# VHH binders against FERM and PDZ domain-containing protein 2 (FRMPD2): the designs that were tried, part 20

Target 1, 301 residues: FERM and PDZ domain-containing protein 2 (FRMPD2), of Homo sapiens (Human) (q68dx3r342to642)
Amino acid sequence: RDLCVVLLNGQHLEVKCDVESTVGAVFNAVTSFANLEELTYFGLAYMKSKEFFFLDSETRLCKIAPEGWREQPQKTSMNTFTLFLRIKFFVSHYGLLQHSLTRHQFYLQLRKDILEERLYCNEEILLQLGVLALQAEFGNYPKEQVESKPYFHVEDYIPASLIERMTALRVQVEVSEMHRLSSALWGEDAELKFLRVTQQLPEYGVLVHQVFSEKRRPEEEMALGICAKGVIVYEVKNNSRIAMLRFQWRETGKISTYQKKFTITSSVTGKKHTFVTDSAKTSKYLLDLCSAQHGFNAQMG
Short names: E, the ipSAE of ESMFold2; O, the ipSAE of ESMFold2 at other seeds; V2, 0.75 times the mean of E and O plus 0.25 times the DockQ between their complexes.

## First folded at step 6 (VHH)

Design z6 (from x1 with A97V; framework vhh_etentamig_d1; at its last look DockQ between E and O 0.33; V2 from the best seeds 0.42)
Fold by ESMFold2, look of step 6:
Structure z6 (fold): chain B 301 residues (1-301), chain A 124 residues (1-124)
Amino acid sequence: as target 1 above (301 residues)
Amino acid sequence: EVQLLESGGGLVQPGGSLRLSCAASGFTFSSYGMSWVRQAPGKGPEWVSGISYSGGSTYYADSVKGRFTISRDNSKNTLYLQMNSLRAEDTAVYYCVRGGSETYYIDEGYFDYRGQGTLVTVSS
């Protein structure tokens, strides 16, 4: 059987495995292929509804594979089994990463998350990050630039929503001008600056998952942001999320699940905050993700 | 006032078995789900197993699945935990608690128990 693993550089890796193989076996094969040594930050995830769900290493592939994958091989799209190599645990400072290849993976994921609008920041920062990505790939502004002829495609550096608000022409001009005025910075040095900017963002390292309010109205969409520092509760409104509550781990007494419900109990107020998920599996996943992030925070210091 | 009295702990060798009991009073036992929670020396509380109010549904932490069996007798207001194939990692004080929900405890002082627990020691 064939399994596709999408790497952070965009490469699609075809992995041969038995239907009884574990996620851990695939993870080891993929990270060995990529020559990654600092493995504790990474995991394999599947995508559901534009959200990544990390898998435990002990999980058998047959339990998560799409319908028909376990049976005789087929060449239909319903038999495609795709996993993603993603960063699950985000260090507070890139200097804690010992290898340049690991820092490069952080850069790749953060850049992709910015472009795909999984990680939000203001317009000024988006333009700055676009310029840093240009510098990482091209170095300094091209010396022969004499017209408004583009030397880059705006979509590769700036999120689509900003391009629509500013227009592609304005983005091209402003990014080019900022690139022209920037000091010499290229390759890994530009990537490190990119990392320094992104790690200061409020949502850096926050893994966001859709939930729903128990108390308000059906279809009142909310989200939970789970990270090393704790849990953030968002109200979601027209593709925009607004932080409503934040629970640092020290402010949280316990987290419980029952069926589709996920409950945070504050140790500060004594209040319970209950959210509805799409399944008992999702509720359990969020509990386990909180446990993992809390444990990582203790190790981070 | 809710009262829960755990018993049945002791010293056992790896691979051995114990059965824990919890006598409940001060509330309508058959109306509540119940759980076992353990706390190893110097560690935070760990949810072990839960059971619905009727006994119709049972739940287990991955660390004990297949080795432990939770049960209840609503006519005797008693919760049980059969512990087989015990390991050194199972050494802890075991508490019964009201509520069947799987729980991750962050603030160790927030663990709400009513009894003194029963000590299980598994030594090689």
Scores: ipSAE 0.556, ipTM 0.799, lowest interface PAE 1.2, mean pLDDT 87
Fold by ESMFold2 at other seeds, look of step 6:
Structure z6 (fold): chain B 301 residues (1-301), chain A 124 residues (1-124)
Amino acid sequence: as target 1 above (301 residues)
Amino acid sequence: EVQLLESGGGLVQPGGSLRLSCAASGFTFSSYGMSWVRQAPGKGPEWVSGISYSGGSTYYADSVKGRFTISRDNSKNTLYLQMNSLRAEDTAVYYCVRGGSETYYIDEGYFDYRGQGTLVTVSS
């Protein structure tokens, strides 16, 4: 049997596995291939409705595989099974990462999340990050004096929504000019500055999942941002998130679930905040994700 | 009434091993997920590990992953924590709590039935 694992550098790995293989076995094979040593930050996830859901290492692949995967050993595609190597736990400062390869993986994911609009920041920062990514790949502005010829595709560095608002031509000119005016910076040094900028963003390291309000209206869209520091409650309007409440772990007494309901109980006020998810499975996943993030926070502090 | 009794703590050298037990009574043990929580002197509670009602799913804090193993024996109404490669930072009072995957306790005051705890001291 075959499955595809998408790496952060864009590689698609074909992984051969037995019917009884676990997520952990695949994770070990993939991280070994990628030469990763600081494994605690990473996990394998599947994508559902534009959201990543991390898998436990003991989970058997046959329990999560698409229909027919276990019955069609080693056939090439019809029911493709795809997992993603992603960062689950984000350090507060890149200096806590011991290996340059680990920092490179953080850079790759944050860059991808910016481009795919999973991580929001303002237009000025988006342009700055695009220039830093360009510097990481090309170094200084090309010494060739072909002034008007592009040396990069704007969509590889700037999110589509910004390209629409500014036009591709304007983005090309502004990014090129900013690159030309930037001081010498290349490769790893540019990636480190990219990390420095992104780690200061409000949504850095925040794993966002759609939920709905119980009390206001069942159809009112909200989101939970789960991260090392705690839980952020967002109201969502016009595809824009507004932080309404923040629960640091020390301000949180317990988290509980019942069917589709997910409840945060404040240890400061005793008040319960209840949200509705699309399934009991999702509610349980969010509780488990909170548990994992809380545990990660404890080890960083 | 619900009762949880932790045992197996003690003084151990760095790198040593210890096995904690939690005897449960007064409720249907096999219907509840269970957790281990520890509290170092002068610090807040720290979640260590959790296990589903059947034992089919286990969870660990990264600080203990690969060193600690949670398990349960539903026929004996007992929760276990095998602790290997112990370090000084593992020194704490360890509590078992009811509230596995359905309830996750972050603050000590919100534990759903905890016992007295069992002290683990890791020192030379």
Scores: ipSAE 0.340, ipTM 0.747, lowest interface PAE 1.5, mean pLDDT 85
ESMFold2 (binder alone), look of step 6: mean pLDDT 81; pTM 0.834

## First folded at step 7 (VHH; framework vhh_etentamig_d1)

Design p1 (from z3 with G33W; at its last look DockQ between E and O 0.94; V2 from the best seeds 0.61)
Fold by ESMFold2, look of step 7:
Structure p1 (fold): chain B 301 residues (1-301), chain A 124 residues (1-124)
Amino acid sequence: as target 1 above (301 residues)
Amino acid sequence: EVQLLESGGGLVQPGGSLRLSCAASGFTFSSYWMSWVRQAPGKGPEWVSGIDTSGGSTYYARSVKGRFTISRDNSKNTLYLQMNSLRAEDTAVYYCARGGSETYYIDEGYFDYRGQGTLVTVSS
């Protein structure tokens, strides 16, 4: 049987596996193909409702496969099985990464997350990051740009929401001028500056998941951001999120789950903060993710 | 006063079995969800298993699922944990606690262990 794994560079790998194969077996095959050596930061995830959910190594593929994948495939089947190679654990500083290929994977994911608006920052930083991505790919401003002919597509470097607000023409002109005025920074050096800028963002390394308030109308959208530093509680309106509460691990006594409920107990106030998820499986996942991120923080920072 | 008395621990070889008991007094046992929590040397508390008031719903940490079975006898005010296929990493002091919610403890002061616990040692 075939499953598809999407890499951070955009490659789609077809992986041959038995129906009873584990996620760990697929992970080993994929990371070997990608020549990755620093594996502890990465995991395989599936996508549900535009969110990534990481899988445990011992999980059998048949437990998570789409309907019909387990049986013999039919010629007209629409039951493709897709997983994603993603970074689960974000280091506090890229200097902790020993290999350039690992830093490149961090760059690729952070760039993609910026463009797809999973990682938010202000307009000035968005433009700066776009220029850094251009420098990583092209280096110097092209000498053939005396005319008004564009040498890049704005949508490849700047998120759609900013293009909508400024118009594509204004974005093109401003990014081009910033690129022209920038020092010659190329390849990995530009990627490292991109990483330096993004690692300072409040949402750097934050894994965001939709939840709902127990004490308000359930359809009011909220989100939890789980990261190495702790948990962030967001209110979500119009595809925009605002941090309402932050719980560093040292400010957290315990985290509990009961069916669809996920509860954070503050060690500072003693208060319990309860959120509702779409399933008991999701509540358990979020608790396990908190445990994993807390453990990573204790080991690294 | 609330009392929880754990028993049944001991030394076993890998692959062995033990059955833990927790005698409860000082509260209405049948009105409370119950849990087992363990603490290995040098590590923080780890929730192991939980059970609702009637015993109709049981919950397990992934590390023990399929190997451990929680049960209760409300007529005897007793909570049980049947531990099979024991591994070296199961070595810990085991406590029973009120509340069945799966819990990740960051501050050990938020674990209400009440009893002395019972030591389970898995070694060759």
Scores: ipSAE 0.524, ipTM 0.793, lowest interface PAE 1.1, mean pLDDT 87
Fold by ESMFold2 at other seeds, look of step 7:
Structure p1 (fold): chain B 301 residues (1-301), chain A 124 residues (1-124)
Amino acid sequence: as target 1 above (301 residues)
Amino acid sequence: EVQLLESGGGLVQPGGSLRLSCAASGFTFSSYWMSWVRQAPGKGPEWVSGIDTSGGSTYYARSVKGRFTISRDNSKNTLYLQMNSLRAEDTAVYYCARGGSETYYIDEGYFDYRGQGTLVTVSS
């Protein structure tokens, strides 16, 4: 059977496996292919509704594969099985990463998260990050070929929402001018500056998942942001999220799940905060993710 | 006075089996969901398994699913945990508790209730 794994550099790997294969076996094959050494930050995830859900290494592929994957010898669109190599644990500073290839993977994911609007920041920072990505790929501004011809596609460096607000032409001109005026940076040096900027963002390393209010109604959307520092509760309106409540781990007594419900018990107030997820599997996943992020935070301290 | 008394622990080799018991008194046992929680040396509490009031629904942590079986006998006010295919990582003190919801404890003071526990040691 065939499994497609998408790497952070955009490469699609075909992995041959049997019905007994585990996520861990695939992870080892993929990370070996990618020559990654610092594996503890990475995981394999599937995507559902633009959200990534990480898989445990012991999970058998047949438990998560689409219908018919076990039975079909020929790959089809309805039988496509795709996983993603993603960063699950974000270090507080890239200097904690010992291998340059690991830092490059962090850069690739953060760039993709900015472009796909999974990680938000203000317009000035978005333009700065676009220029840094240009510098990482191309180095200095191309002085010899700027005779009214663009040298990059704005969609590859600037998120669509900003392009819509400014227009593609204005983005092209402004990013080009900022690139022309920038210091000489290239390759890894530009990537490190990109990491430096993104690590200062409020939502850096925050894994966001949709939930709903227990007390109001199912259509009232909220989100949980789970990260090394704790849990953030967001109210979501008009595809915009606003942080309403934050739980640092030391302010949290316990986290519990029952069916579709996910409950945080504050050690500061003693109050229970309950959210509804789309399934018992999702509520259990969020509990496991909290456990993993809490453990990662302790290891960094 | 609520009392929960765990028993049945001991030393076992990997792959072996043990059956834990929890004798309950001081409350209407059949009215409560029950759970097993374990604590490995130097670690915080870890929820293991839960069971509803009648025993009709059972729940397990991923780490023990398929190896452990929770059960109850409401006529004897007793909770059980059958542990098969034991591994070194199962080594811990095991406690029974009221309440069956799967729980991750950040502050150990939020562990609902504990007796003395019963020690399970799995070693080669």
Scores: ipSAE 0.466, ipTM 0.772, lowest interface PAE 1.4, mean pLDDT 87
ESMFold2 (binder alone), look of step 7: mean pLDDT 81; pTM 0.835

Design p2 (from z3 with S31D G33Y; at its last look DockQ between E and O 0.88; V2 from the best seeds 0.00; counts 0 for: pae E 4.2 > 2)
Fold by ESMFold2 at other seeds, look of step 7:
Structure p2 (fold): chain B 301 residues (1-301), chain A 124 residues (1-124)
Amino acid sequence: as target 1 above (301 residues)
Amino acid sequence: EVQLLESGGGLVQPGGSLRLSCAASGFTFSDYYMSWVRQAPGKGPEWVSGIDTSGGSTYYARSVKGRFTISRDNSKNTLYLQMNSLRAEDTAVYYCARGGSETYYIDEGYFDYRGQGTLVTVSS
């Protein structure tokens, strides 16, 4: 049986496995293939509705595979079982990462999350990050370049929504000029500056999941951002999110679930904040994710 | 009736090791998050360590990270705390605390149940 694992560099790795295989076995095979040594930051996730859900290592693949994967070993596009190697735990400073390959993986995921609009920042920072990615790949502005002739595809460096607002032509011109005027920076040095900029963002390391308000009629779309520092509550409007509440772990007494409901209880006010998820499984997942992120934060110091 | 019975405390020299146990009864142990909490003489309770329902994820306070290991055996309804490299500052009564079947407790003031505790004394 065939399982596809998408790596952060864009590779699609086909993994041969048994019906009895666990997520942990696949994780070990994939991380060995990728030569990763600092494994505690990574996990395997599946994608549902543009959201990543991390899997426990002991979970059997047959419990999460799409229907038909067990009965028919042949792979088809309609029946592809795909997992993603993702960063689950984000360090507060990239200097805590001991190996350059680990820092490169953080760079790759953060760049992809910026481009795919999972990680939001303002236009000025988006342009800066695009230039840093150009510098990582090209180094300094190419002096042999014909004026006004593009040497890069804007969609590889700038999110589509910003391109639509500014136009592709304006984005190309502004990014090219910023690149031309930038200091000499290349490869890993540019990637490290990219990491430095992104780790300062309010949404750095925030794992975002859709929820709905319990107390509003009609129910309005909301999201929870779960990270090492705590939980962020977002209101979602027009495919964008606005932070409404922030709970640091020290301000949180407990987190509980009941069926599809997920509740945060403040330790400072005693007030309960309840959200509705799409299933009891999702509620439990969010609880487990909170416990994992809280524990990671405590261990980092 | 929920019952939590801690054991394994005692007197130990600095740098020594000790393993605490917590026997649980009166509930489905495998459904609950579990924690260790300690209370030193004259101080308030301090959260030490926590573990999820399966034992797959474990968490530690900074003061014990790298020295203590929490674990559980769901087949025996028992929670453990392996304490290594003990220091005088670790002297306290240690309590086993239960979360809810669908609840993760962060603040120690919210624990519903804890046992009578077991005394750990670290002295040279």
Scores: ipSAE 0.123, ipTM 0.602, lowest interface PAE 4.0, mean pLDDT 84
Fold by ESMFold2, look of step 7:
Structure p2 (fold): chain B 301 residues (1-301), chain A 124 residues (1-124)
Amino acid sequence: as target 1 above (301 residues)
Amino acid sequence: EVQLLESGGGLVQPGGSLRLSCAASGFTFSDYYMSWVRQAPGKGPEWVSGIDTSGGSTYYARSVKGRFTISRDNSKNTLYLQMNSLRAEDTAVYYCARGGSETYYIDEGYFDYRGQGTLVTVSS
């Protein structure tokens, strides 16, 4: 049987496994193939509703595989089983990463998350990050450039929503001008500056998941951002999220679940903040993610 | 109904090792997150380490990372803390603390239950 693991560089690995293989076995094979040494930051995730959910290494693949994967051993386009190699734990500063390949993986995921509009920032920063990615690949502005021959495709560096707001022509001109005026950077040096910019973003390292408000009827869409520093509560309106509350771990007494409910209890006020998820499984996942991120933070801090 | 019994503390020279045990009874041990917490003389409680229900994920305070190892044996209802490379600042009463199966406790005032403790003294 075959499953596809999508790497951060865009490679699709076909991994051969049996029905009783574990996530951990696949993770070990994939990270070995990719020559990764600093493994503690990474995990395998599946995608559900445009959100990534990390898997425990002990989980059997058959428990998470799509219907028919067990009964259809020959390859078909309709029975693909896809997992993603993703970063689960984000260091506060890229200098804590010991190997250049690890820093490159952080760059790749952050770039992809910007382009796929999973990580938000303002338009000025989006343009800056696009230029840094362009510099990482090509270095200095080409002196042979003429207006009628663009040297890059805007969609590879700037998110689609910004291209729609500014038009492709305006984005091309603005990015080109910013590239022309920027200092020479190439390869890893440009990637490190990309990391420096992104690590300062409020949503850096924040794993965002949809939830709903218990206190409003009809229930309003909310989101929880779970990261090393704590939990962020977002209100979601008009395809936009706005941070409403932030809970550092030291301000948090406990986190509880009950069926589809997820509750944060403040250690400062004793106040409970309850959210509704789509399933008891999702509520438990969010609890486990909080415990993992809290543990990572305690290790870092 | 719930009991936690710590053992394994004692006097140790700096650089030495100790292994703490916590025997659990009165609940389904494998359903609960477990933690070690310590309290040094004249100081408040400090979270040291935590472990999930299966033992697959472990967490450590920065002050002990790389020196201490938390583990559990769910078949024996026992939680362990292996402490290596001990230092004078590790001197404290060490407590075994139960989390919840549907609750992750962060603040020590919210621990579901805590044992009576075992004293670890590190001195030359």
Scores: ipSAE 0.133, ipTM 0.611, lowest interface PAE 4.2, mean pLDDT 84
ESMFold2 (binder alone), look of step 7: mean pLDDT 81; pTM 0.836

Design p3 (from z3 with D107N E108P; at its last look DockQ between E and O 0.84; V2 from the best seeds 0.63)
Fold by ESMFold2 at other seeds, look of step 8:
Structure p3 (fold): chain B 301 residues (1-301), chain A 124 residues (1-124)
Amino acid sequence: as target 1 above (301 residues)
Amino acid sequence: EVQLLESGGGLVQPGGSLRLSCAASGFTFSSYGMSWVRQAPGKGPEWVSGIDTSGGSTYYARSVKGRFTISRDNSKNTLYLQMNSLRAEDTAVYYCARGGSETYYINPGYFDYRGQGTLVTVSS
């Protein structure tokens, strides 16, 4: 049996496995192929409704595979089984990462999350990050370039929503001018600056999942951001997230689940904050994700 | 006043079995979901298992699923935990608590120890 694992560089790996194989077996094969050494930050995830859900290493593939995968080879397009290699745990400073390949993976994911609008920041930072990504790939502004002739596709460096607001022409001109005026920087050095900028963002390392309030109208979408520092409660409106409340771990007494409900109990006020998820499985997942992120935070000190 | 009295702990060999009981009083037992929580030496509380008011739905931590069985007898106001295939890492003081919800304790002081708990020690 075959499954596809999407790497952060965009490569699609076909992984051969037994029907009884675990997520951990696939993870080990994929990370070995990719020559990754610092494995504790990574996990395998599946995508559901544009959200990534990380899998435990002991989970059997048959429990999560699409129907038909178990009965015959994964050769038909109707039954493609796809997992994603993603970063689950984000260090507070890229200097804690010992290997350049690990830092490169962080860069790749953060860049993709910026472009796909999973990680939000203001227009000035979006343009700065686009220029840094351009420098990482091309280095200095092309010496042979004439003004007004494009040497890059704006969609590869700037999120679609910003392109729509500024127009592609305006983005092209402004990014090109910023690139031309920038100091010499390329490859890993540009990626490290990209990491430095992104690690300062409020949503750096925040894993966002849709939820709803018990007492809110059905059309008022909410989200939980779970990260090493704690949990952020967002109200979602017009495709925008607004942080409404933050729970640092030291301000949190406990987290509980019951059926589709996920409850945070504040250690400061004693107040319970309950959210509704789409399933008991999702509520359990969010509890486990909080446990994992809290444990990671404790180890960072 | 709410009282929860745990019993049935002891010393057992790896792979062995033990059955814990929790006698409840001072509240309408059948109106509450219940749970077992354990605390190993030097660690914070860890939720182990939960059960709804009727016993129709049961929940387990990954570390014990398939080995432990929670049950209740509402006529006797008693909660039970059958522990099979015990391992050294199951060594802890076990407490029962009101509320069947699976719980992660960030600050251990938020677990209200109504009883003294019952010590389970798994060692060769």
Scores: ipSAE 0.579, ipTM 0.818, lowest interface PAE 0.7, mean pLDDT 87
Fold by ESMFold2, look of step 7:
Structure p3 (fold): chain B 301 residues (1-301), chain A 124 residues (1-124)
Amino acid sequence: as target 1 above (301 residues)
Amino acid sequence: EVQLLESGGGLVQPGGSLRLSCAASGFTFSSYGMSWVRQAPGKGPEWVSGIDTSGGSTYYARSVKGRFTISRDNSKNTLYLQMNSLRAEDTAVYYCARGGSETYYINPGYFDYRGQGTLVTVSS
């Protein structure tokens, strides 16, 4: 049997496995192929409703595979079972990462998350990050550039929503000018600066999942951001999220789930905050994710 | 005056079995989901299993699923935990609690210890 694992560089790996293979076996094969050594930050995830859900290593592939995957002897055109290699745990500073390849993976995911609008920041920072990505790939501004001929496609460096707001022409001009005025950086040096900028963002390392308010009728769309520092509660309107409340772990007494409900009990106010998820499985996943992130935070000291 | 009185603990060999009981009083037992929570020496509370008001739905931590069975008898105001295939890592003081919800305790003080618990020790 065949499954596809999408790497952070965009490469699609085909992994051969049997019906009894686990997620852990696939993870080991993929990370070995990619020559990754700092494995504790990574996991395999599946995508559902534009959200990534991390899998436990002991989970059998047959439990999560698309219908009919077990019966197929090999890939049927493009009907494949797809998983994603993603970063689950984000260090507070990239200097804690021992290997350049690990830092490169953090760069790749953060860049992708910026472009796909999973990680929000203001327009000035978005432009700065675009320039840093240009420097990582091309180095200095090309001095002998013909002014009427752009040397990059704006869509590869700047999120579509910003291009729409500013227009492609204005984005091209502003990014080019910023690139022209920037310090000489190349490759890993530019990537490290990209990491330095992104690790300062409020949403750095935040894993965002859709929920709904129990207390507002009709139920309003909300999101939970789960990260090493705690839980962030977002209100979602017009595809934009606004942080309404945050719970640092020390401000949190306990987290509970029951059926589709997820409840945070504040140790500061004693108040319970309840959210509705799409399934009991999702509620349990979010609880487990909080437990994992809290444990990671304790490890970071 | 809510009371939850745990019993049935003891010393058992690995692979052995025990049945815990929790006698409830001072409240309408059938109106509450219930849980078992354990605390190993030097560690914080760990939710083990939960059951809804009627006993129709049961829930288990992954570490005990398939080995432990929670049940209740609303006519006797009693909650039970059947523990099979016991392991050394199951050694802990076991408490019952109101609320059937799976719970992760960030602050160990947020577990409401209503009784003294019952000690389960898995060792030779």
Scores: ipSAE 0.640, ipTM 0.827, lowest interface PAE 0.6, mean pLDDT 88
ESMFold2 (binder alone), look of step 7: mean pLDDT 82; pTM 0.847
ESMFold2 at other seeds, look of step 7: ipSAE 0.569; ipTM 0.821
ESMFold2, look of step 8: ipSAE 0.553; ipTM 0.812
ESMFold2 (binder alone), look of step 8: mean pLDDT 81; pTM 0.841

